# VH-VL binders against o60147: the designs that were tried, part 218

Target 1, 175 residues: o60147
Amino acid sequence: MLEKNKYLYIFRHIQTNQVLLSQGNVLKKTALFQLPYPLQKPVAPNGMRPAKLRKDHWVPLLKVEFPNESMFQSVFMQLLNYRKYRSVQPLTSDLLKLPIPVRRRKIMRQEVPNTIADLADILNKEKFPENSVRLQLSDKSDSEYADWPPSVQIDSEEIKLSRGFREKTTVDEAR
Key: E = the ipSAE of ESMFold2; O = the ipSAE of OpenDDE; V2 = 0.75 times the mean of E and O plus 0.25 times the DockQ between their complexes.

## First folded at step 9 (VH-VL)

Design yb9 (framework fv_tocilizumab)
Fold by ESMFold2-Fast, scan of step 9:
Structure yb9 (fold): chain C 175 residues (1-175), chain A 119 residues (1-119), chain B 107 residues (1-107)
Amino acid sequence: as target 1 above (175 residues)
Amino acid sequence: QVQLQESGPGLVRPSQTLSLTCTVSGYSISSGYYWSWVRQPPGRGLEWIGYIYHSGSTTYNPSLKSRVTMLRDTSKNQFSLRLSSVTAADTAVYYCARHPEWVSGLDYWGQGSLVTVSS
Amino acid sequence: DIQMTQSPSSLSASVGDRVTITCRASQSISSYLNWYQQKPGKAPKLLIYDASSLQSGVPSRFSGSGSGTDFTFTISSLQPEDIATYYCQQSWSTPYTFGQGTKVEIK
């Protein structure tokens, strides 16, 4: 049986705590368009450009197993919409008082709690069967950022992959 | 290449509203950056008025906050300044300028538009 | 609001001279200090950002240093085209504030 589009792979940046969502266990360069803040200073002043993807800088945060492709697509699209919504919301006055690098760092640090809270919110609104959605975390304490519905089963075993969601060491995409 | 250009009436009557528009070319204002207004009274220094973030959120200088409104028109790639209840003290050259999110300086400026407040 | 004080308010120097301008913030602004050049009838031009970073296209004779409350701007060898008013500006917190300006004139 094919494992097509039943898994959501969520990655965390080792330094910034920024989050990337992926349909596959290996990040594609296009995932960088999910980031509201660039990882590198732009080379050209004419606009924002995606940074090169350094796969060794992204570690597993969470793997979600859905009962079927339809449920996966629904949750994945809603999670992307939550992320886009957050990126266009007005910044609070408290954040606007901070210097730009300090503000950016504070916002980036919140992406892990925000992503987990958003996922739980979506799953609480959906009428999935009991224990039909399986979560496997790299750090089980991250599950405490949200209250989970009866449809969710949290795996007792944490993710032990230090090189993304694969056994082999990932290689830098560009140099 | 990024260019900013101010436009609007150069003469405003006391108690009326000063309205200026900044037209941006070479970059979409909804894609990033803070977009600012700065003024300079004749023979004096620079005063920051406020900015609008690419998302539409605004921050104004507290000394002007009760009179200032900034808006963006993403379809025309413009952002605007509205300053109400003007007096002679508001006579100045008004500049629009861009502020990057990753560095602290205002890197591109318009040419400036002189607004005179007189009867 | 953060107050920015420049010194001197004006100076007169000869071509080839080393020119130094200072800027003092009323509270610590870390390295969030920028320097601008303004020629008569023109918009300000960013020369230095983040206290010491040279803006692209700006001649290397311009430099900046400092952190916290005390900052220095230097022109290592004054050229005729450098005759202008120079402003410092803090970006630590809103409202962003400028120094009063330093007018640089040739003797």
Scores: ipSAE 0.000, ipTM 0.494, lowest interface PAE 12.8, mean pLDDT 82

Design za1 (framework fv_gimsilumab; at its last look DockQ between E and O 0.05; V2 from the best seeds 0.00; counts 0 for: pae O 7.4 > 2, placed apart)
Fold by OpenDDE, second read of step 10:
Parts: C-alpha cells; structure tokens; sequence
Structure za1 (fold): chain C 175 residues (1-175), chain A 121 residues (1-121), chain B 107 residues (1-107)
C-alpha cells in the first residue's frame, strides 16, 4: 500500500495575513477555495479570494508532522470547520463601529493567531499520545498563542521561510 | 515484504564507539518514523531512540541522551545509531523497528532480527 | 515512566489449551497497549494494538482485551508454534515501555 503525505503546512499571506492550509509543502491553486468570496471582485491585498494563486505572496507559518494519514485528515478537516464557523459568526459591535476597510484588516490580522489557537484546541481535544505530533514554527513566538498538549513536540528550530513552499525537494526541482 | 536488517554490532571496550545500521526494504522508508530499541537477554525490550520521517526531529531515552545519535539516510533506506561513550550497561541486542503508519502511533509493526552489542573490558 | 507488570512470568502449557496472559500498568494507559510475540533468535512480532485490535495476518486465536490498567492477551487454543515470550507495551505516555514478558513453554 502506498503511503500518503502526513504533513500539514500552514501558509500566511505576506500582506493580508490570510491563512491557507496545505497538504504538502507546495501550495496548490485549489487552496484558494479556502478563502471566502468577496461581495465585489477585488484583487489582493484587498481581496478576500484572489483570482490567481501568487505563490510568492505566501510564506510558511508552521509545519505539522503527524504519525499517520488518519490523524492528519482528522485535524485538517477540523481546522477547515473552525474557519468556516468563524466566517459565519456575527460581527461584534466593536467591529461594526469601524469602517469596512479597517474592519477587514482587523479581521484578517487575527487569522494567524486564531488558526494557531484552533490547531492547539483541536489537538487538545483529540488527546493524541504524548509526543506523537511534531510542530515546527516559522516564528517561535507564535507558539505562545496557545497552550499545547503533551501530544505536541515543538521543534526548537524554526522553519526556513520560502515563498510558495516550505523547502525545495527533488520532486519540486524536477517540476 | 517489509524487511529490517540491523548490522554493526560487536565487541567494544568501555568508552568506545559503535555505529549501527538498519537496512530497510519493502516499503517507502521516508514515510515512516523509525526507532531503535535494545533488549538484554531474558528481559523485555527497552526503547532507546526515535527519529521522524525526514530526520529533523529526534528523541532519546534518558540513559543514552548525549551519547547516542539517531539518524537516517532516506535516499539509501538506512537508519543509523551512532553510539559513543559506551558503557557496560549498554550491552544488549539492538533492534530497529518501524512505527506504525496507517493504524496509529506509538507501537511497532515491524522489527529487525537485531544486532548484538557487547561492552566489556 | 509507566511500569508494566506481566503475569505469570512463566507458564507451562500443552497444545490445545486456552491461555490467558495478564499485563498491569502502574497508571492508566487508556487503550494504548500493544502485544508482541518473540520467538528465540527473532525480533518481536506485533500481535495486538489498541488493546484489542488484531494486527494483519495474526491468527484469530489471538485476542486482546482490557483498558486503563488491566489488560489480557488470550490464545483460545494453543498451537505448537505459539511457544514463545509475550510482551505488552504501552504507548500512552513517553517514554514507551514494555513489560518483562511471559514465557510460554511446553508442559
């Protein structure tokens, strides 16, 4: 039986701080479907969903390695559900008082810490075995956005930032 | 057929060094977390070290931390254990084992036959 | 670390007999327990994981049960090839730990 990818990569947009989830170290154009449609057709950085995937606008936020595909899939789907849930929640009165552009910026700025917190919450609920999940962050300080369960082993080394993908592999070089 | 074959064991004096190898075949080696364990005759296995798929993360038992180094060469489907500052209590049969991929984490679905390490003056 | 205690240490049995092996944990390991068989001169072979799930290609005569701190491996009808040492292993907490083993020998 062919083994499947068990790596979760989370990317952030360098201008908007929007977040994309990826199975594997290279962003695919289908990842843009994770972003909501805007009421108007704007382009990045003002757009919620850009028309084209500009890989050079996305940098790795964190990498998660799971022991198996089942664990990966479970966490991946839950993350998507968390995002969807937030997208349909009513805006707070404080946010409604702000001009639309400012409001949008503020919401987008929260995507990174919210995503990290979501990941931690999901992992806490899953109750995976101790040291079964490996977490590597582009910025170690981002680990402070959440309390991590014993199942998570945080790497002392930060990931090297590469736009559009985490790192070049032999497969990537051949493309 | 999944196969793990250990080698590199032998007799060494206290303070000496050995490098163990484990040749893997029959599966995509780079997709699996690998482990070293050791066993004294008549006793149960004892976990020694773990390495993740790409070798970027390693874990060690307290008894070997600072002395042993686990590594892997995915291009050649080989797992390694560099053992330095060996002590008499390191004497054991050393196994490489594959951590299960599809069904869970933390148990071993395949083991090698083991390679013997004897530390004696 | 979690200590796993197996009993009995040695069990003399005859082919065809029902065999029950015990593994007790010093603290709860939930269902994160595996069983292995080891024959002389060989590495361990996985029998059970998740306390009760039989591994691939393991005969139906092998079964596991239990949770938390009490676990049992049962061989419904012992075969001649089943004489070996059996180990339990927990993977609920780090570090991973094994029991001391139960040796099945021929009566």
Amino acid sequence: as target 1 above (175 residues)
Amino acid sequence: EVQLVESGGGLVQPGGSLRLSCAASGFTFSDYWMHWLRQVPGKGPVWVSRINSDGSSTTYADSVRGRFTISRDNANNTLFLQMNSLRADDTALYFCARESYYWGTGWFDYWGQGTPVTVSS
Amino acid sequence: EIVLTQSPVTLSVSPGERVTLSCRASQSVSSNLAWYQQKLGQGPRLLIYGASTRATDIPARFSGSGSETEFTLTISSLQSEDFAVYYCQQYNNWPLTFGQGTKLEIK
Scores: ipSAE 0.022, ipTM 0.662, lowest interface PAE 4.2, mean pLDDT 87
Fold by ESMFold2, look of step 11:
Structure za1 (fold): chain C 175 residues (1-175), chain A 121 residues (1-121), chain B 107 residues (1-107)
Amino acid sequence: as target 1 above (175 residues)
Amino acid sequence: EVQLVESGGGLVQPGGSLRLSCAASGFTFSDYWMHWLRQVPGKGPVWVSRINSDGSSTTYADSVRGRFTISRDNANNTLFLQMNSLRADDTALYFCARESYYWGTGWFDYWGQGTPVTVSS
Amino acid sequence: EIVLTQSPVTLSVSPGERVTLSCRASQSVSSNLAWYQQKLGQGPRLLIYGASTRATDIPARFSGSGSETEFTLTISSLQSEDFAVYYCQQYNNWPLTFGQGTKLEIK
């Protein structure tokens, strides 16, 4: 009956590769609360949580279309709880041996593969009907981070950037 | 010192209306997703409705959809539940609850004390 | 929607004892389970989230365990203030649901 929020949008940060989840195609300022509190001296973009949401620093990573709002709400909620679980885990000894700037970069760069793997894990467990979930990626090679269930149909067309988040190129045409 | 205080409950006839309020203090109200839940004495809570931080998205239990409207006034730190076409099985203690810091996670770190609603002829 | 069944319905116990409360889900909820304490005349108080993570300022005598469909809340040394009703809540699937409660009362 209600179909307003059946799309999941996932963004990545252009410099740090941190990930934010969204119910809409535009990030809200409160999305930053998905990131853990910054360390002693938070800095952007190389800090843990930026002080402000800079929309020009966040680009599409993937978009998921669910058959209904209830399925969307369940998956969105589960993804956020995966992030909470990960945020409270102790660091490994291998990470603790690294200089702090290197450690931060390594942790943040795992957010893309971790989020994609989490999404696939949820979709494999939920037993959705075959081909009922449409997945569209900005970079189709990112699908390689996980094994997808029969319920997922990966769109052949990659997400193109909007005017406000256009990548710099040697060719100025939108594609 | 997070506090949530419900008000506006009372006795009403079937088919009637009530408007519940929840006054919030001790936190930045406009950053949090808020919920209404209800509880019949001796039973577990039952989820009723959710509203996101700016009020742009609302979700309802099937049993109340079309009859109840959740809303918020972020300038005055107040959450509302407009209850129309009330039925006897809406009789319960109504709570407002704050979703955790990781909004959208579906669990509640603070609850009010509740406001009783009785629907009888 | 997911049904949570708590056992026992009532547990009579003395201060100082170890108690274990159970919550069973009708289908897997992964680790997306919370525990709440509710005293007469009060709203629920969050104890545990993520099946096993204590909420802020919750005493160490409270612990949670389990995953998928079987969960427990343990109070390692019962205090007089712990007599209350305890609820589990799942947040794996929409809509959110709670168990029917376990009343912990003095023997």
Scores: ipSAE 0.511, ipTM 0.799, lowest interface PAE 2.6, mean pLDDT 85
Fold by ESMFold2-Fast, scan of step 9:
Structure za1 (fold): chain C 175 residues (1-175), chain A 121 residues (1-121), chain B 107 residues (1-107)
Amino acid sequence: as target 1 above (175 residues)
Amino acid sequence: EVQLVESGGGLVQPGGSLRLSCAASGFTFSDYWMHWLRQVPGKGPVWVSRINSDGSSTTYADSVRGRFTISRDNANNTLFLQMNSLRADDTALYFCARESYYWGTGWFDYWGQGTPVTVSS
Amino acid sequence: EIVLTQSPVTLSVSPGERVTLSCRASQSVSSNLAWYQQKLGQGPRLLIYGASTRATDIPARFSGSGSETEFTLTISSLQSEDFAVYYCQQYNNWPLTFGQGTKLEIK
């Protein structure tokens, strides 16, 4: 029997650099609930709806393969909670000087570096076996946002943006 | 007001089956990840199973994998746990719980009252 | 899996007292720890998440602190409705795990 749920798919918005996490290779509308909103509290109001999902505006950033579902779920939960806690932190005085739209754009631009740094921090703390976690990036230079532990193997092949997170077929593997 | 109400528990012989239900109200059920947990009196809760908002992804504790099936009916705001091949060590009070935040943070903001399951010879 | 050990197992106290409950994790859980209150015949009620953030509608007398492996729940002035069992839960690592509980009973 095949173990499921061992891949983490990370998408970024083409204009804003906002990041969405997914357990599947296709982004779902409910993923938009990850985006910071003033009304997303522990006792969130019922009936709140995510914004419209435009799949063509989100591209692959990173794919992570874990040895098993337990490790995947641990890292996935930790990433979501890093983002949740960051959203409730007080803003710096420099950010507070900026108009709200400019401030939000600046914060959103940092989501890619922040997500990559958070992932590396989590993987450094978990002490996984050497070369047990495989990263495949759309742009390998994004790996420079963090220092990676020995548990991480960065795939030499970048994600082909035209293919999204599609799995290789026998035809693709022959190329 | 958020409410979760479990039902379907009872007394069953080893090897038997039960189907538990959890009726949800007061929130948009289809937006939330849902869990089943169980508790033996005097002990802490133990996680059993999880299902995502649309039912496409399920996860099980090692002790119940292959025997239990979690499912949901978003049209009727109901969560289910089909329990097969029941064993004496499955005896517990079974809770459904809503995972906080819409996207899988791992802590529970609302729980039901629990439905008792007793597996005895 | 991560084991959470709560202490004391039982605490006998009077209304008005400051109460401190401890939760120790077998390995680091960062700040990913929640506290729940459970009364007889009821399911657990969320009090604290993220080690120190109060859930909505939870009275200010409840506070949480700690990180990594050592966590504390404090009730600054115990009220009669606070006599219950308290559980800590980690959500840092899968599977999710809970402590064995601390029972607050009246002196």
Scores: ipSAE 0.639, ipTM 0.841, lowest interface PAE 1.6, mean pLDDT 86
ESMFold2 (binder alone), look of step 11: mean pLDDT 93; pTM 0.948
OpenDDE, look of step 11: ipSAE 0.019; ipTM 0.607

Design za10 (framework fv_gimsilumab; at its last look DockQ between E and O 0.05; V2 from the best seeds 0.00; counts 0 for: pae O 13.0 > 2, placed apart)
Fold by ESMFold2, look of step 11:
Structure za10 (fold): chain C 175 residues (1-175), chain A 121 residues (1-121), chain B 107 residues (1-107)
Amino acid sequence: as target 1 above (175 residues)
Amino acid sequence: EVQLVESGGGLVQPGGSLRLSCAASGFTFSDYWMHWLRQVPGKGPVWVSRIDSDGSSTTYADSVRGRFTISRDNANNTLFLQMNSLRADDTALYFCARESYYEGTGWFDYWGQGTPVTVSS
Amino acid sequence: EIVLTQSPVTLSVSPGERVTLSCRASQSVSSNLAWYQQKLGQGPRLLIYGASTRATDIPARFSGSGSETEFTLTISSLQSEDFAVYYCQQYNNWPLTFGQGTKLEIK
């Protein structure tokens, strides 16, 4: 009866620009498993998975409100599977010519535009009602990475990085 | 070696209750999303419920919402399904399944052997 | 929700043959399709995910292909232990759904 998980929260790492997806407005430690990192190989070839989740290193990138849990779950699954697909693709010859640290940095810096493009691609393919999906970004210029369908309403107000996804309160402002 | 072992199935009357257990071993249970599925012989599996790695989020198929409760005990590596108000169409073989290491992807890399549940008068 | 239709329903074959099983989705599921094998009295065993990626420890005789709405599982040289029921499963859209199965039985 009561709808759950209607919100998709996407975080960006302040240093690497890696991306994590979350059902909640606070990251769980297991979200790190989304980063390309085989269990048998502790050091990832294409991206770096931190040993621990440092919540102060992850800031809002965007938030999406869906009209129901089914839409949320479908989009969440598709985004994760896009990331899996991308993580196993062969590297281009241009990337292979780079030293490994430079290569990893270049790959990581594509995660923001790639995730936004993936999200828009999914939403363009789904048949959601007009203005049924509300998108809020921390930097509205990031919406320019993709073409958005009529189902998406882009919120005019940006998410403030200092507050995370939590609602503004007097307690939050005191810290 | 990853193992999932279901137990607690049996014969119950309509309107009755039953609690299924799934004992997990060979992996870090608290890292994984877990699911219950069921299967009538001769048909494909049908998804029933899921619970995230720390138990804070649960989702149910419409046919069982309000009657079934999924839960987990991460200290004892056990998944549970409390089934109340059972109906004849809940009769099936019940499986627990582990979602892939990339949580939330929606496919299952390990399943148990199943525990039969029969609801009949 | 997405309906997966498998064909044939039953296939009678001999060891050593190449077999192809089909799965058709009622709408596009991209490449978000898995294949499972289930033997009598056992739980399903993951064979393929992502339409074409073999799961760990799955023999190379199993291969998957397809995208969008049409998918196939191929067993290149059928072994005695491969007689079972095979299911496809989509994970593109909620809720998760499975096909009705294809039974491989010995001729």
Scores: ipSAE 0.602, ipTM 0.830, lowest interface PAE 1.9, mean pLDDT 86
Fold by ESMFold2-Fast, scan of step 9:
Structure za10 (fold): chain C 175 residues (1-175), chain A 121 residues (1-121), chain B 107 residues (1-107)
Amino acid sequence: as target 1 above (175 residues)
Amino acid sequence: EVQLVESGGGLVQPGGSLRLSCAASGFTFSDYWMHWLRQVPGKGPVWVSRIDSDGSSTTYADSVRGRFTISRDNANNTLFLQMNSLRADDTALYFCARESYYEGTGWFDYWGQGTPVTVSS
Amino acid sequence: EIVLTQSPVTLSVSPGERVTLSCRASQSVSSNLAWYQQKLGQGPRLLIYGASTRATDIPARFSGSGSETEFTLTISSLQSEDFAVYYCQQYNNWPLTFGQGTKLEIK
């Protein structure tokens, strides 16, 4: 028997450019634990609210289709670990010279190119069969952040957001 | 602090069923992916099953797919493994384990003590 | 599945000695390797993840090194509480797999 195709969804925050990975097309609030800089709002000068998931603040960046569970889980797990290792590494001396707000913006802006480069690196190392992995982007120019192996087929059609994504899924969930 | 306590193991005949439970305490259970693993005495652990934080996604080892069902009750901080059509080679100590850093990383920061399952006639 | 082979199977040592345990993978696992300690009647205890990052509250005498297919766990000065079985685990490829273990016993 043939296995059903598996999908990895990658989302980008519209304001901060931070990235979230999901194994489903619906973001869960626990995905926010992937972020080095939490989306928390101050409730007072020394108080903070728990992180909230605003689905309307996240847009699809990338959708990756895999032919089987093993390939999907391997790539998903490796991507999560690349992000985790990066978050625990000490900051470089050039970043430490920057004011905290400037430093954070610079780090956050790099998450999109870093995630795309990480995905390409993983796919280049795994040596999957030719044209076995299908890549669909919201902005096709983002594919230029990396060199892709023969295993990757880039879809000619970009991901399109429905009106319902923005209005229907706009839920502010406290954690 | 963090504690995982397995129960429900025992002696069963081939073809029988058993339901294992894992009681979690000392952390927000609903934030973590959870696993079941098993170990034959003197051998290394073998991964059995995985469930995500809200129970919407489950994955199984090829050897148990179709026979075992992992589930969770986040209101009562409990993880379950329903084992059906048990075979002699399912005999092992069964552990529940918490996955590190909330989601999908693949290493385990806390394990229970294990509950023994023996499938024999 | 990725096969992890640990060596030696059993190591007889005295307290105070430096010990090095080996784990070899059948294919590259990058740095996605963890080490666990297991004592009789207990579940495994995480020591190292990411090949070289020490887990919370793990003594400094434990250290990990290696990448790709060859990994080592070193205990710089063995304590009496360190006599246990040690397992490596890869989390680079699905499904997750463990080595067969190295048993540290008193000489």
Scores: ipSAE 0.761, ipTM 0.894, lowest interface PAE 0.7, mean pLDDT 85
Fold by OpenDDE, second read of step 10:
Structure za10 (fold): chain C 175 residues (1-175), chain A 121 residues (1-121), chain B 107 residues (1-107)
Amino acid sequence: as target 1 above (175 residues)
Amino acid sequence: EVQLVESGGGLVQPGGSLRLSCAASGFTFSDYWMHWLRQVPGKGPVWVSRIDSDGSSTTYADSVRGRFTISRDNANNTLFLQMNSLRADDTALYFCARESYYEGTGWFDYWGQGTPVTVSS
Amino acid sequence: EIVLTQSPVTLSVSPGERVTLSCRASQSVSSNLAWYQQKLGQGPRLLIYGASTRATDIPARFSGSGSETEFTLTISSLQSEDFAVYYCQQYNNWPLTFGQGTKLEIK
């Protein structure tokens, strides 16, 4: 739907806190390409790309509404680039002291705050019009991970989401 | 609203067969791994079988392996359990449940009301 | 298989009371433990997963704690609708296993 072209949804893994970006409120298989390919088994969910998308493993973290698709695409690509950049950066000495599995877990735990911070940084640089970007978080406290520019209006209501899939409908609320 | 409704239970003689069904609604059925569990009155649930989203992988408890077959029809949002060579100790209330998975194992976020199976001479 | 032992088997309590249920595992299950509520004539209802995370739409009076082999479900103030059987379940190892349950009944 054309209406969804201006919406960014960010999902987090329910246990690992890995992050996936999505255009629209439904995760697609292609989202898995955002995760690194595993060198060795086990492949997932130990911070690696699984063979199959388990949508039920993911919950929405935040929703961003942009004025148009062009702005969405710009921010979306930049987010991916930020993530790629981090993935190739040298690990800190503290992380290097940890066993690989523990290290991976620690890195994954930082994905949520890092992604939020990235988003804020990108939006700060883009200098969009005031209150032109609407941000809705599943947990409002997550907004504290970053300073947001005037272009961002943070919704007072938390996003209501079905786990791994889409926004909750009225029917969902009645459950 | 997520709903799971089991059916197909009944009375059967030892050595007999039953086919249980679980009708799912309120969610995208094909996106979830599903399970069968059973419960004897006054006891805790016991895991029976698991099936992945497209039915390409199935797992069974040792007690039912070779006798039970789990399957699914995603087009009709239905989970099945074919039970053959039934024994008295298979008598229980059978539940279908939706999996919430983590690291190769999981918990169950939604259950049906159960369908009773009684194996008796 | 991992054996989960719940205690007590039965607990008689009054509305408004604080209730603490125990689940002990025969070996470490890390934090891979869930709690369920089951009322008579109904299927189990998920309360807690990951030892301490409340499921969707679960009242705040329910809380879980513990790790490895010792786990606790706490109801801060028992409500009339909370009288039921409570089960713990581990999902750290195959096969998945449940406790024998704790029955909360009216004093």
Scores: ipSAE 0.070, ipTM 0.693, lowest interface PAE 2.5, mean pLDDT 88
ESMFold2 (binder alone), look of step 11: mean pLDDT 93; pTM 0.948
OpenDDE, look of step 11: ipSAE 0.000; ipTM 0.572

